# VH-VL binders against StAR-related lipid transfer protein 4 (Stard4): the designs that were tried, part 11

Target 1, 199 residues: StAR-related lipid transfer protein 4 (Stard4), of Mus musculus (Mouse) (q99jv5)
Amino acid sequence: ASISTKLQNTLIQYHSIKEDEWRVAKKVKDVTVWRKPSEEFNGYLYKAQGVMDDVVNNVIDHIRPGPWRLDWDRLMTSLDVLEHFEENCCVMRYTTAGQLLNIISPREFVDFSYTVGYEEGLLSCGVSVEWSETRPEFVRGYNHPCGWFCVPLKDSPSQSLLTGYIQTDLRGMIPQSAVDTAMASTLANFYSDLRKGLR
Key: E = the ipSAE of ESMFold2; O = the ipSAE of OpenDDE; V2 = 0.75 times the mean of E and O plus 0.25 times the DockQ between their complexes.

## First folded at step 6 (VH-VL; framework fv_nezutatug)

Design f2 (from e6 with heavy chain D104F; at its last look DockQ between E and O 0.49; V2 from the best seeds 0.00; counts 0 for: pae E 2.8 > 2)
Fold by OpenDDE, look of step 6:
Structure f2 (fold): chain C 199 residues (1-199), chain A 122 residues (1-122), chain B 107 residues (1-107)
Amino acid sequence: as target 1 above (199 residues)
Amino acid sequence: QVQLQESGPGLVKPSQTLSLTCTVSGYSISSGYYWGWIRQHPGKGLEWIGSIYHSGSTYYNPSLKSLVTISADTSKNQFSLKLSSVTAADTAVYYCAREVDYYFSEGYMDVWGQGTTVTVSS
Amino acid sequence: DIQMTQSPSSVSASVGDRVTITCKASQGINSYLAWYQQKPGKAPEPLIYAASYLQSGVPSRFSGSGSGTDFTLTISSLQPEDFATYYCQQSYSTPYTFGQGTKLEIK
């Protein structure tokens, strides 16, 4: 409960950051990715935004831990729910595919995940937690507070505005330039893949 | 082998709608990739018009967005281009192409049609 | 939009020569850069993707390098079939944009 509250508040704070504090990192296929220096680690906090042609509930159902994420997200190679708590709270473990033509090897993440109502939409957020079980075949990454806001468009409730805040420490020995490229590309492709999955 | 072939009228009158179809063979458009249109005005460079995913997701060049419609017909393994209110500036060789959709490699065209010449003239 | 500028616009060379073509982006595009070859009356054909990766079937005499704003296409030893126009294309942002082309002519 303490984690979820703090996490939600943190994401809401990110969501209130003024536009002029962000710098465009990538703009492709009706998705814009911004970045600013993270306060959590020596890296960037990314903001991504795009319109989805689907209702909020369905969009979030495809994003949050569940049976749908693996169907469309090409970056995610496995997803396991390790613990269930109250409704819409869990600890999940997932792995990611190699990126940048395998310059970045696959990663493993163990995240606390929390989905809650936000305005007329939903917030699905998460943060990495300590997990004792290790799998040596994977490099453990770390997600600082991150999440996805999804709200219906005012003029079209059948469409949703999806805004993401991501700040991932991939760890390992990766050039920063590669990390930056990977993150921007990952977020752009996330939207593309999600759109493919929703249709 | 994947092949793309453009088809449509080679002559269009000003103010009319240019309509082209790309027929894909050797690969199902439903299997993936984006499918794009690129044109080349005589003596000029290449201009990306737009791309479509087989599910219907489209992306257009903003300079042409208001005039361009791209559609896909998975049953025929085709995708089409419509450009309305054409002028002499729309005279070009029009290419359909397969747009790669891989991480870090997305956005370039790995297979092209032969191209079809469209002339806008009275 | 991102502008792509190639240099030179034209170049004359002989068979066996080393040829270098450059492409500059108006802003950083990381490695999202492709090179195409176009022969008269033909469609462009991909040579290089992701700045430095050779397209399948393309001869090894072709190579690409660069990152950020400056990119280079190199033909180590020019062959008769290499005389053509070459284009760079950025895929960092939509709309995708091409360079104006470099015409490689026989000296």
Scores: ipSAE 0.507, ipTM 0.843, lowest interface PAE 1.3, mean pLDDT 94
Fold by ESMFold2, look of step 6:
Structure f2 (fold): chain C 199 residues (1-199), chain A 122 residues (1-122), chain B 107 residues (1-107)
Amino acid sequence: as target 1 above (199 residues)
Amino acid sequence: QVQLQESGPGLVKPSQTLSLTCTVSGYSISSGYYWGWIRQHPGKGLEWIGSIYHSGSTYYNPSLKSLVTISADTSKNQFSLKLSSVTAADTAVYYCAREVDYYFSEGYMDVWGQGTTVTVSS
Amino acid sequence: DIQMTQSPSSVSASVGDRVTITCKASQGINSYLAWYQQKPGKAPEPLIYAASYLQSGVPSRFSGSGSGTDFTLTISSLQPEDFATYYCQQSYSTPYTFGQGTKLEIK
């Protein structure tokens, strides 16, 4: 319970960071990605924002742990719920495909996940937790507090504004500049892939 | 290997609609990537016209947005360009291209068609 | 729109020479820059992506560098097949924009 409240409050703090503290990293196809140095690790906190042509509940249902995520997210190769707490709260283990011809080899994450109301919409957030079981085909990565805010778009309630905060430590031996460039592109394309999954 | 080939009329009259088709072989356009049109004006200028995502979403150069339509026909493995109300300024070589949609190479045109010359003249 | 300015507009060089072509963006584009080679009568061919990564099959004599606003394509030892026009393209923001080209001619 205290982990979920702390995680939620951390994401609300990120969502309150003033616009002039961010630097644009990429701005394509009606998606803007910003970044700023992370306070959690030697890397960046990324912010992404774009409009989805669907209502908040359906958008978040496709992002949070659940049956739809593997259908559209081409980077996610498996997802298992390891512990259930409530419908909106779990520990999950997921894996990602290799990227850049395996320069970024497949990763595994074990995350606490929590979904909660935010204004007229939802916040789905997570953070990695310790989990002793490892598998040799994956590098264990770490997600510092991350999440997706989704609220109805002003004057178009059939659409949603989706804002994400992502700070992933991929671990392993990867050039940081390659990680930083790949993260912004991956976040920009997340919106196009999610849109495909919604319709 | 992936191949792209443009087809369409080489001569179009002013005020008419230019219509071009790109036929893709060696890859299904519904399986990934963005699919784009670029034109090269006489002399040296390359101009991105727009792209279509394999799910059907389209993105256009704002300078052409009210005049351009890009569409896809997945059953024929083709995507098309329509440019309305053409003038002599639209005379160019038109290329179709595959736009990379992953990792840090997004927005890079990794496969190009051979190009087709379109002349707008009475 | 982000303006991409290449220099020089043309360069004459001999086989074996080292050649440097520059591309300047009107604002920071991080490393979202590609280079293309175009031979007469042919489509552009991809050469370099993300400022410095060679497309598969591109000879190692080609290299790219830079970030932010200033980018460089270098050919360390010119070969006869390298005489062409070179274009840069930014993919930082839509609309994608290209440089005006640099023609590399045999001296």
Scores: ipSAE 0.443, ipTM 0.799, lowest interface PAE 2.8, mean pLDDT 89
ESMFold2 (binder alone), look of step 6: mean pLDDT 92; pTM 0.947

Design f3 (from e6 with light chain S91Y; at its last look DockQ between E and O 0.51; V2 from the best seeds 0.00; counts 0 for: pae E 2.7 > 2)
Fold by OpenDDE, look of step 6:
Structure f3 (fold): chain C 199 residues (1-199), chain A 122 residues (1-122), chain B 107 residues (1-107)
Amino acid sequence: as target 1 above (199 residues)
Amino acid sequence: QVQLQESGPGLVKPSQTLSLTCTVSGYSISSGYYWGWIRQHPGKGLEWIGSIYHSGSTYYNPSLKSLVTISADTSKNQFSLKLSSVTAADTAVYYCAREVDYYDSEGYMDVWGQGTTVTVSS
Amino acid sequence: DIQMTQSPSSVSASVGDRVTITCKASQGINSYLAWYQQKPGKAPEPLIYAASYLQSGVPSRFSGSGSGTDFTLTISSLQPEDFATYYCQQYYSTPYTFGQGTKLEIK
């Protein structure tokens, strides 16, 4: 409960950051990715935004830990719910595919995940937690507070505005330039893949 | 072997709608990839018009967005381009192409049609 | 939009020559750069993707290099069939944009 509350508040703060504090990192196929220096680690906080042609509940159901994420997200190669809690909370472990033509090897993440109502939509957020069980075949990454806001479009309730805040420490021996490239591309691909999965 | 073939009228009058169809063979458009239109004005470079995913998701060049409609017919394994209110500036060779859809590598065109010349003239 | 500028606009060379064509992006595009070859009356054909990877079937005399804003297409030993116009394309951001082309002519 303490984690979820803090996480939610943190994401809401991110969501209130003024536009002029962001710098455009990438625009592709109706998604914009911004970035600004993270306060959590020596890296960037990314903001991504795009319109989804589906209702909020369905969009979030595809994003949050569940049976659908692996069907459409090409970056995610496995997803396991390690522990269930009440109030739409869980601990999940997932792995990612290699990125940038395998310059970045696959990663593993163990995240606390929390989904809650936000305005007329939903917030699905998460943060990495310590997990003693290790798998040596994977490099463990770390997600600082991250999340996805999804709200219906005011004039088109069948569509949703999806806004993400991501700040991932991939760790390992990766040039920063590669990390930056990977993050922007990953977020763009996330939207593209999600759009494919929703239709 | 994947092949793309453009078809449509080679002559269009000003203010009319340019309509082209790309027929894909050797590969089902429902299997993946994006499907794009690119044009080349005489003596000029290449201009990306837009792309479509078989599910219906379309992406357009903002410079042409208000005038362009791209659609796909999976049953016929075709996708089409409509460009409204054409002018002499729309005279070009129009190419349909397959846009790659690989993770971290989408966006370039790996297979092209032979192109079809469209002239806008009264 | 991201502007792509090629240099030179035209180049004359002889069979066997080493030819270098450059492409400059108005902003960083990482490695999201493709090269195409277009012969008169024909459609462009992909040569290089991801700045340095050869498209399947492309002769090894073609190579690409660069990242960020500056890219290079190199033909190590020019063959008769290589005389054509070459285009670079960025696909880092939409709209996708092409260079103005480099016409490689026989000297």
Scores: ipSAE 0.628, ipTM 0.871, lowest interface PAE 1.0, mean pLDDT 94
Fold by ESMFold2-Fast, scan of step 7:
Structure f3 (fold): chain C 199 residues (1-199), chain A 122 residues (1-122), chain B 107 residues (1-107)
Amino acid sequence: as target 1 above (199 residues)
Amino acid sequence: QVQLQESGPGLVKPSQTLSLTCTVSGYSISSGYYWGWIRQHPGKGLEWIGSIYHSGSTYYNPSLKSLVTISADTSKNQFSLKLSSVTAADTAVYYCAREVDYYDSEGYMDVWGQGTTVTVSS
Amino acid sequence: DIQMTQSPSSVSASVGDRVTITCKASQGINSYLAWYQQKPGKAPEPLIYAASYLQSGVPSRFSGSGSGTDFTLTISSLQPEDFATYYCQQYYSTPYTFGQGTKLEIK
C-alpha cells in the first residue's frame, strides 16, 4: 500500500507540472513528446500526449500488464507476471528490443504496476523494484516513477486523452544523443502502435 | 523483396479528380507500416501528400487536406490516391512509398515506386 | 511547417573528389533527417536516416553528420555513378518536408 500510494502521488505531481517547464522533444502524427531534467536521476522525465479514438477502459486495458500488451507493443518482447496481488496490482518482468541498430542493446525491467481510478478516467503507473534474479543476455534497466493517465474528452464521448510520463534509466554506457533519439521516438511510436492495436 | 508500382491515367482535365493506385508486392500492407504518396513537380523538389495505415487511419499534408483522399484495399494489396479539383499546378510525377514507422526512423521512406507522370491539361 | 534549405543548389565535381552538401532546418529537428539520391528519370533512393545511419547496401563513401538545424552529406571519393540530385528530408514533424535538392554534375 505504501508503495502504491507514493507512486500514485508522484504521478499526480508530474501531471501538475506547469507547461512552461517542458521542452518539445518530438511532434509527429497527432502526438507531442516533451521532456525536462529528472529530479530522480541524471536523465530526463518525458511527457507524451495524444488523443485516442477509443474509450478510457479499452485504452488502459491495452497498456496495463495483461494479455493484450504484446499484441501491439513491438518494443516489448516479453512480459511475465512474477507476483500478482490483485487485478489492479502486480510485479512484472519485461524485456525490450534493441534500438538504434543495437547501439541500445535489449533491456530487462522488473516493475511494480498499479492501476487506479483518476478523476473520470484511469491511471496505470509503475516503478522498478529490486529483484535479485538477472538474465545475462539483458542489461537491467530502471524505471523511476512512470505512468499513463487516460481521461474522457467531454466534447467527444468516443474519444479519450492519453498522457504518459516516462522516466527510464537505460544504464550501461550509451551516448546521450542516442538515448535522446530513442526515448522521443519510442514514445511517439507507442502512440502509433497503440492506435493500430485498438480494436 | 518489397516492390511498389503506381498506375492510373497519365492525363487529367482541369477540375476533375486525379486517381492513382499503388500495388504492393512482396509484403502485405495489412502487416504494418504507413504507406504514402509523394509528388514532384517538373524540375522541382519533393512534396509529401499523405499516408495511410491499412485500418483506414490517414494523415494528410494540411495544404492539400480538403482535396485529398487516400484509401487502402487489403484484399488487393493496394492503396490509392484521389486528388479532387485538379489544376495545371497538379502536373507532377507521383510516387508511392513505404514509410518506416518505428523508433529513430518513423517518416523515413525506405521503399519507393518507380513513379507515374500525371499531366493536367485541357 | 519546417523549411529545409540545401546548399549549394548545384555543384560540379570530378571523379575522386570529396563532395559536401549541406542542409539547414528552420527549427531544431534533433537527428530526424534523411538523405535521398535521385538519378534522372528514376525514383529517389534512400541513402541515410537519423542523420548519420547508412541504408543497407549504400557504399561507405557516403556519410552523414549533424544535429539540430545543420546537417551535412559527404561523399569521400566521388564515383561516376554518384552524379545525381540529392535531397534532405525532415521527419521530426508532419507535414514531412524536403530540401530543394542539390544537383551534382560532372565538371
Scores: ipSAE 0.022, ipTM 0.630, lowest interface PAE 6.8, mean pLDDT 88
Fold by ESMFold2, look of step 6:
Structure f3 (fold): chain C 199 residues (1-199), chain A 122 residues (1-122), chain B 107 residues (1-107)
Amino acid sequence: as target 1 above (199 residues)
Amino acid sequence: QVQLQESGPGLVKPSQTLSLTCTVSGYSISSGYYWGWIRQHPGKGLEWIGSIYHSGSTYYNPSLKSLVTISADTSKNQFSLKLSSVTAADTAVYYCAREVDYYDSEGYMDVWGQGTTVTVSS
Amino acid sequence: DIQMTQSPSSVSASVGDRVTITCKASQGINSYLAWYQQKPGKAPEPLIYAASYLQSGVPSRFSGSGSGTDFTLTISSLQPEDFATYYCQQYYSTPYTFGQGTKLEIK
């Protein structure tokens, strides 16, 4: 419970970081991805932002742990809910496909997930937790505090502004240049795939 | 394998609308990827015009935004380009292309049509 | 818009030579850079994506390197079929933009 409050407060802090502290990492198809050095690990905190042509609840329902995530997210190859605490929080285990000709081999994450109200919308956030079971076909990665803010677009109530903060340590032996390339690209593509999945 | 073929008039008069169609074979445009138009001016560089996803999402070069329309017809496995109010500056070889939409790479063209020459002249 | 500038604009070389072509972006594009080969009367064909990853079927004599603003395409031992025009393209941001081309000529 107190973990969820800390996680939420951390994401709100990220959402307050001044615009001039960010550097653009990729800007395609009405999606902008920024980054700045992470305070959590030797890597980057990424920010992504773009408009979704759907209402907040449907957008977040497709992102949070649930039945729709695997239908649209081509990077995510499996999703298991390991523990349910309440309707808005759980521990989940998910896997990702290989990237950049499998230079980044498939990964596995075990995350605490928490969804809560934020202004007129929602925040769905998470952080990796310790989980002793590992599987040899995956490298166990680690998500530092991450999340998605989704609020209604002021001038168009059928649309939402989706802002994400992503801070993933992929672990393993990966060239840093491959990590940097893959992270910004997968964040931009996250929006493209989500748009395709929202019907 | 996947093949793209441009079709349309090779000569267009100034102020008219240039209309081109790309026919795709060996892959269904409703199955993924973005589908794009690129032109190559004589002796000059290549210029990306825009791209479409089969569901209708379009992205255009801002320099052409008010003049260009890209559309898709999934029942015919085709996508099209309309460029309004053409001038001599629009004389070019026009290519259709498949734009990669992979999660680790998006934005380069992995399959190109053979190109069609369009001349804008009185 | 990000301007892509290639050098040299033209190079004459013999079969067996090592050839280097450069591409410079007007601002940082990380590694979001592709290379294309275009033979006369034909469409461009992809060679390299993400600055250094070879497309399927591309001979290993082609290689790419670079990050940020400065990129290089290298042909380690030139073959007769390599005489063509080469273009770089950034896909860091839309609109996608291309270099002006480098023409590789025989002898």
Scores: ipSAE 0.498, ipTM 0.825, lowest interface PAE 2.7, mean pLDDT 90
ESMFold2 (binder alone), look of step 6: mean pLDDT 91; pTM 0.936

Design f4 (from e6 with light chain A34N; at its last look DockQ between E and O 0.62; V2 from the best seeds 0.00; counts 0 for: pae E 3.5 > 2)
Fold by ESMFold2, look of step 6:
Structure f4 (fold): chain C 199 residues (1-199), chain A 122 residues (1-122), chain B 107 residues (1-107)
Amino acid sequence: as target 1 above (199 residues)
Amino acid sequence: QVQLQESGPGLVKPSQTLSLTCTVSGYSISSGYYWGWIRQHPGKGLEWIGSIYHSGSTYYNPSLKSLVTISADTSKNQFSLKLSSVTAADTAVYYCAREVDYYDSEGYMDVWGQGTTVTVSS
Amino acid sequence: DIQMTQSPSSVSASVGDRVTITCKASQGINSYLNWYQQKPGKAPEPLIYAASYLQSGVPSRFSGSGSGTDFTLTISSLQPEDFATYYCQQSYSTPYTFGQGTKLEIK
């Protein structure tokens, strides 16, 4: 209860960061990705934004832990719900594919996930939690507070504005330039893959 | 093996609409990738015109957006370019291309058609 | 739009020479830079993506480097089949834009 409120408040704080603190990292196909130095670890907080041609509930249902995520997200290779508390929160474990000719090897994450109302839309947020079981084919990464805000477009009720904040420590020994390139590309591709998967 | 082939008229009069079709073989356009048009002006470099995903999502060069339409016909495994109100400045070799849709490679054209020359002349 | 400027516009070289072609972006594009090779009368062919990753089947004598605004394509030992025009292209921002080309000719 208190951890979900703290997580939600942290994401709302990120959503209030002034525009001049951000630097553009990639801008393709009506998606913009920005970054700024993280206050949580030695890396970056990424912001991404773009319009989705669907209503908030369907967009968030494809993002939150659930049956649709593996159908469209080419980076995510598995997803298991390890513990569920309420309809809107759980602990999940997911894995990601290798990137940049496997310079970034497959990762595994164990996250607390929480979905809640935000203005006229939804916020789906998460943060990694401690989990002792590891598997040798994956590097255990860590997500600092992260999440997706989705609200209706004011004059286009069939469309939504999707804004994400991503703060991932990939761990392991990876050149920083490879991390920087992969993170911005991953966020832009998240939108492209999601657009292809929505109906 | 994926192959792309442009077809359409080689000579178009000013103010007419240029219409080109790209036929794809060896890959279904409904299976992924973006499908794009690039042109090469005489004595100049290459210009990206736009790209389409088979479901209908399109992305255009803003310099051409009011004049260009790209469409896809998955039943024929084809995608098409229409450029309205052409002028002599639209004289070029037109290529269709497959645009990679995966991460660091997104926006990279990994398969090209052979090109078709279009001349706009009074 | 991001402007891409290649240098030189043309270069004459002999088989066996080391050749370097540069591409400069009008703003930072991280490593979102692709290279293509075009032989006369033919379509461009893919060569390098993400500044430094070779397309499958491209010989190891080709290499790419750079980030930000300044990028380089290098051919370590020129072969007869390498005489062509080379184009850089940024994929950092739509619209995608190309350099004006560098023609590599036999000396």
Scores: ipSAE 0.416, ipTM 0.792, lowest interface PAE 3.5, mean pLDDT 89
Fold by OpenDDE, look of step 6:
Structure f4 (fold): chain C 199 residues (1-199), chain A 122 residues (1-122), chain B 107 residues (1-107)
Amino acid sequence: as target 1 above (199 residues)
Amino acid sequence: QVQLQESGPGLVKPSQTLSLTCTVSGYSISSGYYWGWIRQHPGKGLEWIGSIYHSGSTYYNPSLKSLVTISADTSKNQFSLKLSSVTAADTAVYYCAREVDYYDSEGYMDVWGQGTTVTVSS
Amino acid sequence: DIQMTQSPSSVSASVGDRVTITCKASQGINSYLNWYQQKPGKAPEPLIYAASYLQSGVPSRFSGSGSGTDFTLTISSLQPEDFATYYCQQSYSTPYTFGQGTKLEIK
């Protein structure tokens, strides 16, 4: 409960950051990715935004831990729910595919996940937590507070505005330039893949 | 071997709609990739028009967005381009291409059609 | 839109020569830079993707390098079939944009 509350508040704070504090990192296929220096680690906090041609509930159902994520997200190679808590709270473990032509090897993440109502939409957020079980074949990454806001468009409730805040420490020995490229591309492709999955 | 072939009228009158079809062989458009249109005005460079995913997701060059419609027919393994209200400026060789949909190489056109010349003239 | 500027616009060379073509982006595009070859009356053919990766079937005398804003296409030893127009293309952002082309002519 303490984690979820703090996490939600942190994401809401990110969501209130003024536009002039962000710098465009990538703009492709109706998605814009911004970045600013993170206060959580020596890296960037990314903001991504795009319109989805689907209702909020369905969009979030595809994003949150569940049976749908693996169907469309090409970056995610496995997803396991390790613990269930109250409704819409869990600890999940997932793995990601290699990136940048395998310059970035597959990663593993163990995240606390929380989905809650936000305005007329939903917030699905998460943060990495310590997990004692290790799998040597994976490099353990770390997600600082991150999440996805999804709200219906005012003029068209059948469409949703999806805004993401991501700040991932991939760890390992990766050139910063590779990290920067990977993060921007990952977020852009996330939207593209999600759009493919929703249709 | 993957092959793309453009087809359609080579002559269009001003203010009419240019309509082209790209037929893909050797690969199902439903299997992946984006499918794009590029044109080349005489003596000019290349201009990306737009791309489509087989599910219907489309992306257009903003300079042409209001006039362009790209569609896909998976049953025929084809995708099409419509450009409305054409002018002499739309005279060009039109190419269809397969657009790579991989991380770090997205937007790369790895297979092209031979192109079809479209002339806008009264 | 991102503008792509190639240099030179045209170049004359002889068989066996080393040829270098440059492409400059108006802003950083990481490694999202592709090269194409176009011969008269033909469609563009892919050469290089992701700045430095050679398209399958393309001779090894072709190579690409660069990142950020400055990129280079190199032909180590020019062959008769290499005389053509070359285009760079950024795929960092939509709309995708191409350079104006570099015409490689026989001296």
Scores: ipSAE 0.520, ipTM 0.843, lowest interface PAE 1.2, mean pLDDT 94
ESMFold2 (binder alone), look of step 6: mean pLDDT 93; pTM 0.952

